# Ledger of designs, part 331: VH-VL binders against o27280

Target 1, 266 residues: o27280
Amino acid sequence: MDSMNVPEVLEIKRIVEESESVKTFIFSWDFRREVRPGQFVMVWDFRDEKPMSVSLIDPVRSEIGISIRRVGEFTDRVHGLSEGDLLGIRGPYGRGFELMGRDILLVGGGIGMAPLAALADEATARGMRVDALVAARTADELLFLDRLEAAGVNISTCTDDGSCGFKGFAHERLLTLEENHDMAAVCGPEPMMFQVMRILDERDVPAQLSLERYMKCAVGICGQCCLDDTGFRVCAEGPVFWSQELSRVREFGRYRRDPAGRRVPW
Key: E = the ipSAE of ESMFold2; O = the ipSAE of OpenDDE; V2 = 0.75 times the mean of E and O plus 0.25 times the DockQ between their complexes.

## First folded at step 13 (VH-VL)

Design O1 (framework fv_marstacimab; at its last look DockQ between E and O 0.01; V2 from the best seeds 0.00; counts 0 for: pae E 17.3 > 2, placed apart)
Fold by OpenDDE, look of step 13:
Structure O1 (fold): chain C 266 residues (1-266), chain A 119 residues (1-119), chain B 112 residues (1-112)
Amino acid sequence: as target 1 above (266 residues)
Amino acid sequence: EVQLLESGGGLVQPGGSLRLSCAASGFTFSDYYMSWVRQAPGKGLEWVSAISKSGGYTYYADSVKGRFTISRDNSKNTLYLQMNSLRAEDTAVYYCARLDDYEYGMDVWGQGTMVTVSS
Amino acid sequence: QSVLTQPPSVSGAPGQRVTISCTGSSSNIGDDYDVHWYQQLPGTAPKLLIYGNSNRPSGVPDRFSGSKSGTSASLAITGLQAEDEADYYCQSYDRSLRGSWVFGGGTKLTVL
């Protein structure tokens, strides 16, 4: 299908309250339009447009889900919507996760668990063994635990305040885990991903990481999401990158660019 | 019909370079990991290199690491093996093979292309 | 040299049963990675014979069977036929070798 399409106006079929700050919006989806875990869509509320990861892919119910964290004006408006309301959706865009092997490790932080939850569903459906390290600041910010458990995922939790599971950061918890995997998928705060990638590289575990950057066009034209030195466009060559690719990206884990293109630290 | 076809083999001097190609047809090339396997004359099979679906991750046997580079162009349904600093022990028939997603098996093989490294 | 160990040769008369062993270690077969078998007829490319320890691709006769236990696998051929004369290779995966596809040394099967 055309990667440069006009938003399709879709009705919100259901809304799932994932946490105090995260909601999953569910839409009917025609699966003749293929969608993969790790891909994103552009969500248009008829005023502004933002990229959002697909967190649910359900071919049986012909539905997709988009999980959105309340963090600004756009997401505040979206969180005010109800079932039956309309949103514009265009996509999906970007490179999604690849699956290979028997055992996969998922490492997610906060809303980063959104694309990983979709990946977990696919992996478990394939008969893969899935371990998930789910991290958040506090217990009430841990996402998709019941869903992951229902899918047969082996879950390990990590919280900054120790309110659930391991007290500390995801990479610290990972250091305490000795088991390796055929591959890992990582998504969350970039500093977290950076540390996790380093550990996985030392262990020779192939890793895929989903990056977040300011995206405007989503079709690789505007260049707003370009990574320094490499020219990688997060919307086109990403958002999912292999660790071997990111090793060439100087800015990864160090800084990002704001909407104005200015370098800002993490 | 699912098919792999290797090309680019030939005679090269030690220290020379050669680039192999593998043309894929009959399946969605980008949905599969790909691999190179070689077989020296009268010897067994030896895995050489593998590459992820997107080409973003590569694997190498210790015997070729630093000298060989695997790559792919999914728009052309083609797998490549750039071989540099070739040695006599690299002489072999080189096969491209398709890898399955789960079991790590090679379910499709090409006919192979012969690489001879000799002075 | 090979990570997986096979007997260099086996032989049998037509109609007999032969078995080819494949011995690995705790880092490959013993790590519960699947074993695959390939048949290579003289002058031809290898062909997948058994995948996932015991599954036969379409076109492979039921005379061929595979099994796996512990750190070893086995290929069994019943009702041996002249056309079965070939080299046979087992293959698995080894995560401890920075992710390597590993082959056995190969077994030459002679039909007497």
Scores: ipSAE 0.884, ipTM 0.947, lowest interface PAE 0.6, mean pLDDT 95
Fold by ESMFold2, look of step 13:
Structure O1 (fold): chain C 266 residues (1-266), chain A 119 residues (1-119), chain B 112 residues (1-112)
Amino acid sequence: as target 1 above (266 residues)
Amino acid sequence: EVQLLESGGGLVQPGGSLRLSCAASGFTFSDYYMSWVRQAPGKGLEWVSAISKSGGYTYYADSVKGRFTISRDNSKNTLYLQMNSLRAEDTAVYYCARLDDYEYGMDVWGQGTMVTVSS
Amino acid sequence: QSVLTQPPSVSGAPGQRVTISCTGSSSNIGDDYDVHWYQQLPGTAPKLLIYGNSNRPSGVPDRFSGSKSGTSASLAITGLQAEDEADYYCQSYDRSLRGSWVFGGGTKLTVL
């Protein structure tokens, strides 16, 4: 293992309030450690360590941003921190998104827009046309809209309750969108990703999907992030997979794992 | 002996509420997912709802989502179904069933409790 | 309308073989989810008859058998007896319904 497997203690440089439940924590970053959209970091609060998505990659300002949704004790503690406070960061880890063609569709649900916001920045910088379907339960939970607009992304929104944009689920909104993309990138709740993958497969749109699984080591040696049937390790061979890789995985969208590691339905 | 016993059924007017209970015995209740299944008179079985071992995850048929709430109290070995905004089509015998965690099948059933929604 | 399709009725004489089909889709049986079968005798609660496509719980006679292929499953009953007259339901799990358990519409077996 190298120095990336030991958390580096970094000062929180800036905190962006993305929503009532989501904050982006910005750190100075030495870009000799390359970071790609779709990779993740392990965030250590000196008690526990959790994987978190990289949402901002800014080599010009030497900054990295990590977006964290408040969902439990660990994230509650991190959300209570201020600029100047310290966190341990190790990484980046995992396989990021691969860009191809000139027209990309992003489909993000909730905090799943975080890695897609980073990808949108890279895609627009390459001169690609970027369409984004941004989904959430309510209007107040739609993430990164101003940032995506500023980057030149064509945004469509949907909310479960209809408070902004299309009322319904992301895959329902997707059926009403244009069908002429060279690729798609998808991140969000796994049931949403499964439904979106089916639609994209029927349209013959190559798709990459970013999965979440339980992780301890993040470097592929402990086996805790493995997918059934394939032996894929989400932390090593993923978290980003092509749809054809996931079509061979029985557990994808079929069930999830509880904290004890047992299979449970979605 | 493994047993499930439903109670709380009865006659209610449309728009009314009922709470069903299912008392479990003869097994470690907290080790199992639990489910409600209903059967309208002369009709087939319809899955209604399911709940995880701890109660942290709940699942609902589209026909009842937003109106019914499944819950459990593991200290009392009891499964519940809170039924609000009842409609005539909710008239059925309601069964409590034990769900196999891995196979998704229902290996133990209660006797059922009748719910009638009628003016 | 049931997600899993069963014939509404089947019949057979004592000693004969009958089969009951259960047809699903790529989001349930076709996505390799198991099929379970339940027997419901008149006036009683359903009872698990076959689980995991083809396994019999203790006490179920071996003349009941189940199988699954593609998007369909089948329950076979051989050596038909008068007490087999009941309703039979197949059941699986459907991923496309945001995670739901699904039953067939039921099949009334009549012993002639």
Scores: ipSAE 0.000, ipTM 0.405, lowest interface PAE 17.3, mean pLDDT 85
ESMFold2 (binder alone), look of step 13: mean pLDDT 92; pTM 0.948

Design O2 (framework fv_marstacimab; at its last look DockQ between E and O 0.85; V2 from the best seeds 0.00; counts 0 for: pae E 2.5 > 2)
Fold by ESMFold2, look of step 13:
Structure O2 (fold): chain C 266 residues (1-266), chain A 119 residues (1-119), chain B 112 residues (1-112)
Amino acid sequence: as target 1 above (266 residues)
Amino acid sequence: EVQLLESGGGLVQPGGSLRLSCAASGFTFSDYYMSWVRQAPGKGLEWVSAISKSGGYTYYADSVKGRFTISRDNSKNTLYLQMNSLRAEDTAVYYCARLDDYYYGMDVWGQGTMVTVSS
Amino acid sequence: QSVLTQPPSVSGAPGQRVTISCTGSSSNIGDDYEVHWYQQLPGTAPKLLIYGNSNRPSGVPDRFSGSKSGTSASLAITGLQAEDEADYYCQSYDRSLRGSWVFGGGTKLTVL
């Protein structure tokens, strides 16, 4: 094994409050351990360990940023930390996004915009035109808008309640957008991703989608992150999958698994 | 040196199968899309298939869809083309090519391997 | 009938200039994607001559040049030499063909 399998204890260098419920935690990082958009890390608070998406990859400042939404006991504890406090980090793990062509569409729901913000920076740096559809329940929950705008990303928004942009779901807004993309990258609630993937498949747009499943080992040996019918392990063969790969997965968009491996509807 | 080397060509009867291989060296294979292009004797170039960096997304010309399968093994730096239900019209030299994912051009070519489909 | 149209043949004397045309449509050459040119010497594999409409890879002489305008592209060869006798192919990407790489029918260049 290499050092990626043992948590490294790191000091929180900076905390950015992205919204009422989302904070970005920034750490110094040695980029001899390469990080790609769409990869994840395991964050250890000395009691529990959870997978989290990388939202900032900055080799110039030697920094990595991890965006965390407050949703339960673990994330509540992490949100209570201050600059200078310690966290354990393992990784990065998993397969990141591939870039192709000249024109990319990003579709992000809620915290799913985190890995897509990192991807937008990479796509813009290589000269791609980037369109982003940013979705949330309310305007206050739209993430990374200022950062995306500063990077030159063309932003469309939608909110469930209509408080900003299109009123409705991301897939409904997508039907009103132009179809001139070479690829798409999608991350958010799995029901949203399923609906978005169906539209993109009908348009013959190659899409990569980032999935979440329960993870324990992060190196593919425990089997807790497996997808039905394929044997794909989200932590090893994913979390980013191509739409062609996911078209063979029966459970995608229909259910998830709890820590005991039982099916739970989305 | 950046190189591509095809193998697996030969004589096969109609309805038969062949698997072509393309060994890559001198570059990071997993960073590139790859493609197969064929050329029938005395004819022009015809694109056959392409595959994404991970192997998770594949493209096929209509003339081979459902009969040919492109794949790759990034741990072995090898591209494959499984050709099934072969027809006389598939007789060609098959080239392996490295595909640029920004320009969509083919900047490195192998020397080709000959596939002959005849009774 | 190829998706991209090239003349079947072109000829010229040593030292002369020849031009090979490549005509497509709005879904390929007329799209954002560039045109690439390949040389195939007799009995050999194709070689990239021009990429991104007008760029020469290292080792390609400056007497080869490319351009693109609208739905058409052109390869020009100046100072024609005997070793330029080959087949020349243009290539583009076509979004309307379910994401297909498309070649011209090829142009046989004869050096007189």
Scores: ipSAE 0.513, ipTM 0.802, lowest interface PAE 2.5, mean pLDDT 88
Fold by OpenDDE, look of step 13:
Formats: sequence, C-alpha cells, structure tokens
Structure O2 (fold): chain C 266 residues (1-266), chain A 119 residues (1-119), chain B 112 residues (1-112)
Amino acid sequence: as target 1 above (266 residues)
Amino acid sequence: EVQLLESGGGLVQPGGSLRLSCAASGFTFSDYYMSWVRQAPGKGLEWVSAISKSGGYTYYADSVKGRFTISRDNSKNTLYLQMNSLRAEDTAVYYCARLDDYYYGMDVWGQGTMVTVSS
Amino acid sequence: QSVLTQPPSVSGAPGQRVTISCTGSSSNIGDDYEVHWYQQLPGTAPKLLIYGNSNRPSGVPDRFSGSKSGTSASLAITGLQAEDEADYYCQSYDRSLRGSWVFGGGTKLTVL
C-alpha cells in the first residue's frame, strides 16, 4: 500500500459515546485496504489533521472505528459532528501490534485503550486468552469495558481515586498480579507505560508499547515525530515499539517534544 | 513455492566472525517470526535465536547470547545471523526456519549451511 | 542435556506400530504449550511432521499421529515402512528467560 495518500472523504456512519470525553466514530471501510490494531489514521476535518488510533476493526460489518478524546480545538470540532457528516481519512499508517502465543496482557490507560480494544478483538478471535488491565483517573473514564467483556476479555480495573477497582496506578496494580503472559501490549500515558515496561522486563515478559508523539506527515518525511538518539520515527517505525527497541530510546518516559520541537517534561 | 535458502557458511578460526543469510521466497516474509537452529555433526537440533516479525524483538539461547545477533530485512526478504567470537562448539549446520505465530512450531526449514570453527 | 527427553533409539519391523516419547516439564509442555515433531531423513534438513500436538501438515501420511498428556507427548507410527527410518525430534516452547524454543535429544528410528 502507498503510504502517501490523499484523504478519502468518508461519511460518519455511527457515533458511539464511550465516555463524557471520548467518542468513537464509525466509518464504512474497504478491507482490501488492510488495517491492523495499533495502526493509526490521519483524520482531517477540512481545517486541521490529527493522527488517531484505530479502535475498531470489523470485517463482518465492513467498518472501522476511530476513538477520539476531546482535548483541544480540533477534537472539539470533531466532537460537534453528527452521523452523516463528513471527515477526511487517510491511512492506515505505522506499525501495528504483533500477536503470538496463547495469552496476552493488555495494559491501557485512558484513551490508550483505543488501539488495545482493537487488539483484544483480534486476539480473542484467534482464540487467545486476553487479560486487560484498564486504568483511568476515575470510574467514568474507564473505556470499552462492556465491549471487552462481551469479547471474553478478563478485565481488571484501576482508578486513581479508587472509584472502581484497584486504587492506584496501573503499574501498582500490575505489581499485585503474579501471573505472567506470553506477551503484553501497553498503551497510555507515557509515564505509565514506562513503569509498566520496567515491571514486564523484570518478569521477562515480551512487551509492545504504543507511543504518542506529535505527527505531521505520517509518512516518515517531516521528522516531527522522530525520537532522540535512535532516529526512530513514531509514524514509520512505530507507533508500536517493542520494549527492546524502547530501551534504546533515552527520551522514553522522560520527556517529549511539543509542536514547536521543544523538549517538555511529562 | 515456500522456500528458505541459507548462505554464508564456511571455515573460520576460533574468535573469528561470520555472517549467515537466509533468503525467503514464496510467502510474505514480514508476517512471520523467524529462527535459526543448528545441528552439530552427529548431534541433535539446538535452537539458536529467533526474531519477531518486525525485527524489533530478538531471542537468544544462553549458549550464544552476547556473541550472536539475529536481524532481518523485510524489504529484502532476508534473515541474518551475525556470529562473533566463534568457538569450536559453534561448529554445526545452521538452519533457518519459519515460526508459526500460534503453536510456536517451525513449519518451513532451509537446507542449512555448514559453519566450521577450527584452527 | 536437552530440555525435552526422548529415547535415543527405537526400532520396529515393517508393518508394526512404534511410539516415541517426549517428556518435558511444567515450564514447557506442562504449561499448555504444544508439542511439535520433526522428521529428519539421513543427510537432509528436518521436516515438520506433527504440529500442535496432533495435527498433520499436508503430505504427511495418517500413519503418523501425535498426542500430549500432562508434561509428556508421544509420536506414534503405524504400519511402519522402510522410508520411515530417520531421526525424530520433539519440540516445544519454554516461556522462561523471555522465551526459548526447546528440542528433544532426538530418537533414531530403525526399521528392521
């Protein structure tokens, strides 16, 4: 597939309200264009363009879903849209998750659960046992619980305020879980991912982590999403990275670059 | 036809280095984990190393860890094994094998390439 | 020395049934990882014979069958033929140390 594509204008087929701040936009999709969990698309509202993870892949209904958290001007506009409205979508881009083995641990925080939800569907379809640690600040921010449950995922919840499940952070909850898995997939706030990765490494559990960086071109040309020292482009070599790869990335879990290219702490 | 073809074997002195290649054809190379398995003369099979589909994760047997490096170039459909600090006990036929991503078996094997470490 | 244990040799007459055992531990076969079997004819590369405990790849005769129970597996060959003379290896996976593919020591099958 060509990585450099013009946005295709698609009609919003359905909108699912996942939480107060998160909506999933459903589109008809031609599955001759392969899409994998962990990949992202560029969403264009005819004014601005932002990368968004694919959160739903449904070959039966010929649909994909994109989950978007309301966090700024662009997402405010998108959240104001209705079914039948149009968006530009180009992609998918990036490296998605790999699956292997019998069981997998998913660790997700907030909107980070979006790509993991898609991965969960694929894993369960393959007959894998899926455990998911779903973390959020509060109970009302926990995402995809009903969907995951319906898919047969074993869910453990974690909330900062203790309003649901374990009171604390995802890595703290993980420390209380003794079971190891064939592999893990992690997505959420980078500080969370950093701590989770360390625990998984200590347990000798292969892990894949999905990073978020400012992306402009999505095709590995502009360099806006380039990671320091390694030269990894999150849009091309990522966004999904193995823990072994991230161990070489000095900035991981420590700082990021803003749209202006400035280093900012997490 | 699905095929793996090893190359790069030969005679090397102890402490020397050698790089093996495995050319894959007949399937989507990037969709599979790959591995190296070796067999010393008159001995059994020993797993050496494995690598994920993207190449981002690597596995090594304790006997070769720190000395061997597995890598792949999916654009060239080629698997590699860089062998450094070679020892006499590394003498073997080295096979590349395709790994299935569910059962953890090896469903396709090359014909192997002979590596001899001797002074 | 091999993680999985096989008898060094087995023999049988043409038409007979022979079995090759493969004994592992709770960290591999006992940890719900499947056992695979490979046939290696003299002077050739190994070939997958049985995968996933009991499945036969295309081209493998139904005379070959595999089974698994607990921490052990078994390869059975019925109607033994001269062409079956080969080395047979069992293989599984061990999740320890970030994962390791493990082989048995191999069994030499002689057709009398």
Scores: ipSAE 0.894, ipTM 0.949, lowest interface PAE 0.6, mean pLDDT 95
ESMFold2 (binder alone), look of step 13: mean pLDDT 92; pTM 0.947

Design O3 (framework fv_marstacimab; at its last fold request DockQ between E and O 0.81; V2 from the best seeds 0.80)
Fold by ESMFold2, fold request of step 14:
Structure O3 (fold): chain C 266 residues (1-266), chain A 119 residues (1-119), chain B 112 residues (1-112)
Amino acid sequence: as target 1 above (266 residues)
Amino acid sequence: EVQLLESGGGLVQPGGSLRLSCAASGFTFSSYYMSWVRQAPGKGLEWVSAISKSGGYTFYADSVKGRFTISRDNSKNTLYLQMNSLRAEDTAVYYCARLDDYEYGMDVWGQGTMVTVSS
Amino acid sequence: QSVLTQPPSVSGAPGQRVTISCTGSSSNIGDDYDVHWYQQLPGTAPKLLIYGNSNRPSGVPDRFSGSKSGTSASLAITGLQAEDEADYYCQSYDRSLRGSWVFGGGTKLTVL
């Protein structure tokens, strides 16, 4: 049994308040367990365990950061913790983003910017030009703007209410941006990702999209993270999928499943 | 030692099918994009197809779209090219190449396998 | 009809300098996509000679050099040797062809 199957109890080294509803929890990390942008970890608060995306990967400081939005009882409890408090971490799990070419477009909605911020650091470090479209409902919910700017990323913003940048949806802003990139990476609400994928497909831009589905085991044996029509296990074959893989998935963009497996609309 | 070894070439009639394999060794196969390139007798190099690290995204030259399918099995370190509806103009030596995902060059090549399409 | 244009042949005497041109367009070399060069000795597979416009892989002599300007690239060979007799291909990426890797037609180098 390896360490990916058993949570390691770690102290919270630092907490960064990214917004009113999002905090980044930073831990010391032994990089013998390699972590790639787009992979996730299971965070255990000694009562419950939830998948969370890695937003910071810093081998130089031996740190990882995990960004968590307060949306329910588990995340409320975690947001109540302080530096020095303990959390269990197991992982990383899943398939991360691949990079290709010399220019990449990132499209992130809300907390979906978390894994894309980690990817932006990697892309910039290897010399890629990075354009990021950062979307949220309001200006206060736009994440990681200062960090992306410091990394040399070209940022475009959009907000549903128009409080920052383009007023409207991410896919509407995308239509006004440069059409040619070697690749794109997309993470956010699944309806947004579906619309963004459609535009990128029309432009012949290879795209990778990070899906969220209910996960229990995180290693592909329980079946809770499977997609209709293909049998893809989001925790094993994903969470990052290429747009060509998703084009054959009827479920994508049309409905989701609750923890009991019941279909619910988006 | 980094190596690519193609196999599966041969003589086939027009309209027929053939499957090429490329066995990779000496590097982490799943960490690289891969490509097929062909060279008709006495002619230059022509790119055929490319595939992402996971196999989830594929690229094709217009001349082969709908007829050829690139795939990979990372557990077997093997790249494939399924060629259907073959034509005389598909006659060539087919090379397997390791594709750089940053600069788009091809830094490792196999020895090639000959495909002859003739009635 | 290659997307990248190369002269069909060049020749030179031992010790001389030769240059092989590679001309593309605004959708490939002119869109800042890199140019790579391959050497194909008679009866053998192609071998990477120059990558990223001007970089030499380990084991390639410094008498081989590459450059790129505008929509064109060049391979220069100084101190020409008999073993340099081969076919040479340039290669880039072209976005206008729905994303395609493109080769030049090849140049046969003859050492006199």
Scores: ipSAE 0.693, ipTM 0.858, lowest interface PAE 1.4, mean pLDDT 89
Fold by OpenDDE, fold request of step 14:
Structure O3 (fold): chain C 266 residues (1-266), chain A 119 residues (1-119), chain B 112 residues (1-112)
Amino acid sequence: as target 1 above (266 residues)
Amino acid sequence: EVQLLESGGGLVQPGGSLRLSCAASGFTFSSYYMSWVRQAPGKGLEWVSAISKSGGYTFYADSVKGRFTISRDNSKNTLYLQMNSLRAEDTAVYYCARLDDYEYGMDVWGQGTMVTVSS
Amino acid sequence: QSVLTQPPSVSGAPGQRVTISCTGSSSNIGDDYDVHWYQQLPGTAPKLLIYGNSNRPSGVPDRFSGSKSGTSASLAITGLQAEDEADYYCQSYDRSLRGSWVFGGGTKLTVL
């Protein structure tokens, strides 16, 4: 096996169409290389490279899955691929989610459900009770519902337009839920995560949140994914951060930096 | 052999500070939550603080909040407890304990280090 | 003062059965958090005796058993032996205390 820093050219074993804009690409994986929910890999299409969260970890089938939303040129190319085509994969990288306790709340928005789906599998396998708040703009954009249900996850849905479940945003739905959990894992649009974290902090619920930033090296060297004030590197100290850590990150929920290093408001 | 070894205890004046260390061996330190538990002379066990695997989340008993800081260095397999503004009631044997994967039990304990706060 | 309540002392003769109670509330034991038990021999550090209400770690004799019901838990020791003389503590978790590990006040077991 090559170094984790050298892309391994892998064949797309299967493609699962999760929604109109999201596909999960399945690869054979040698689990001598451990991978945890919340970690990411760098996907190389031989032209460009992008970080992608691992959405499926299946040691039984010796497979991993990477869910990719079609949002730009790179993802357009990847979405044009078929089973049997090749991609370069290096990693995994970053800090994944931690699990502790008897129950966990997952709060996911859009493609943010990708790493949470993997976490759900691990949590349920550990015997934890898993509640998931799955949010999307519309019903047809809700991800992994069947998979989560099959895993025994208690699902609550939330859609902006009310086409499925609670009409409104994830943090609004969360306010209607009185039950607390031993911990929460959150991933989705940063404004959503910011609001959700505030609620969880108010309730003294330990929370982990997965951040997304522009990433280049994935190995903590280039600094492209550094968070202001703290110097946290999303690729090294993250992408999963505890709420207590993020409380020290001024830019969280407020802005991000683009590839040129410029501040971009959410 | 799984082992925890505390150090750093001693005599300190009220208002003083101490830093306790707990050296872990025989297991993957970074895979476990860790905690500090103390026992005043002739008294029962009192949980003091806990810390997540990565060290990114900390828990504190109300009695020590704002004064004690738990931390860890996974590269050194070491747990720490920085104790500031020490009070007489902080006098106790301080134990390092590993939290198990089964709902918040403590399956490994050190032998403890004595902290005495006295004028 | 302890969140969980234990009798301060219990005693028994060798070979007898003794029981130590641990009473919590709806925010800890009653909130379906597991109860763990620790044995502390004189002059030593605590040792995990029972985890997850009723499970014994390796090396713990089957004379020791734990149970949980409602807001209370119980540690039972059968065939009491002289070496069982120790302090016993129950422990659980309380979410209402912003996530706190909570102990009982401890029970001194004397073997007569």
Scores: ipSAE 0.913, ipTM 0.955, lowest interface PAE 0.5, mean pLDDT 95
ESMFold2, look of step 13: ipSAE 0.671; ipTM 0.857
ESMFold2 (binder alone), look of step 13: mean pLDDT 92; pTM 0.947
OpenDDE, look of step 13: ipSAE 0.891; ipTM 0.949
ESMFold2, fold request of step 14: ipSAE 0.671, 0.689; ipTM 0.854, 0.857
ESMFold2 (binder alone), fold request of step 14: mean pLDDT 92, 92, 92; pTM 0.942, 0.944, 0.943
OpenDDE, fold request of step 14: ipSAE 0.909, 0.912; ipTM 0.953, 0.954

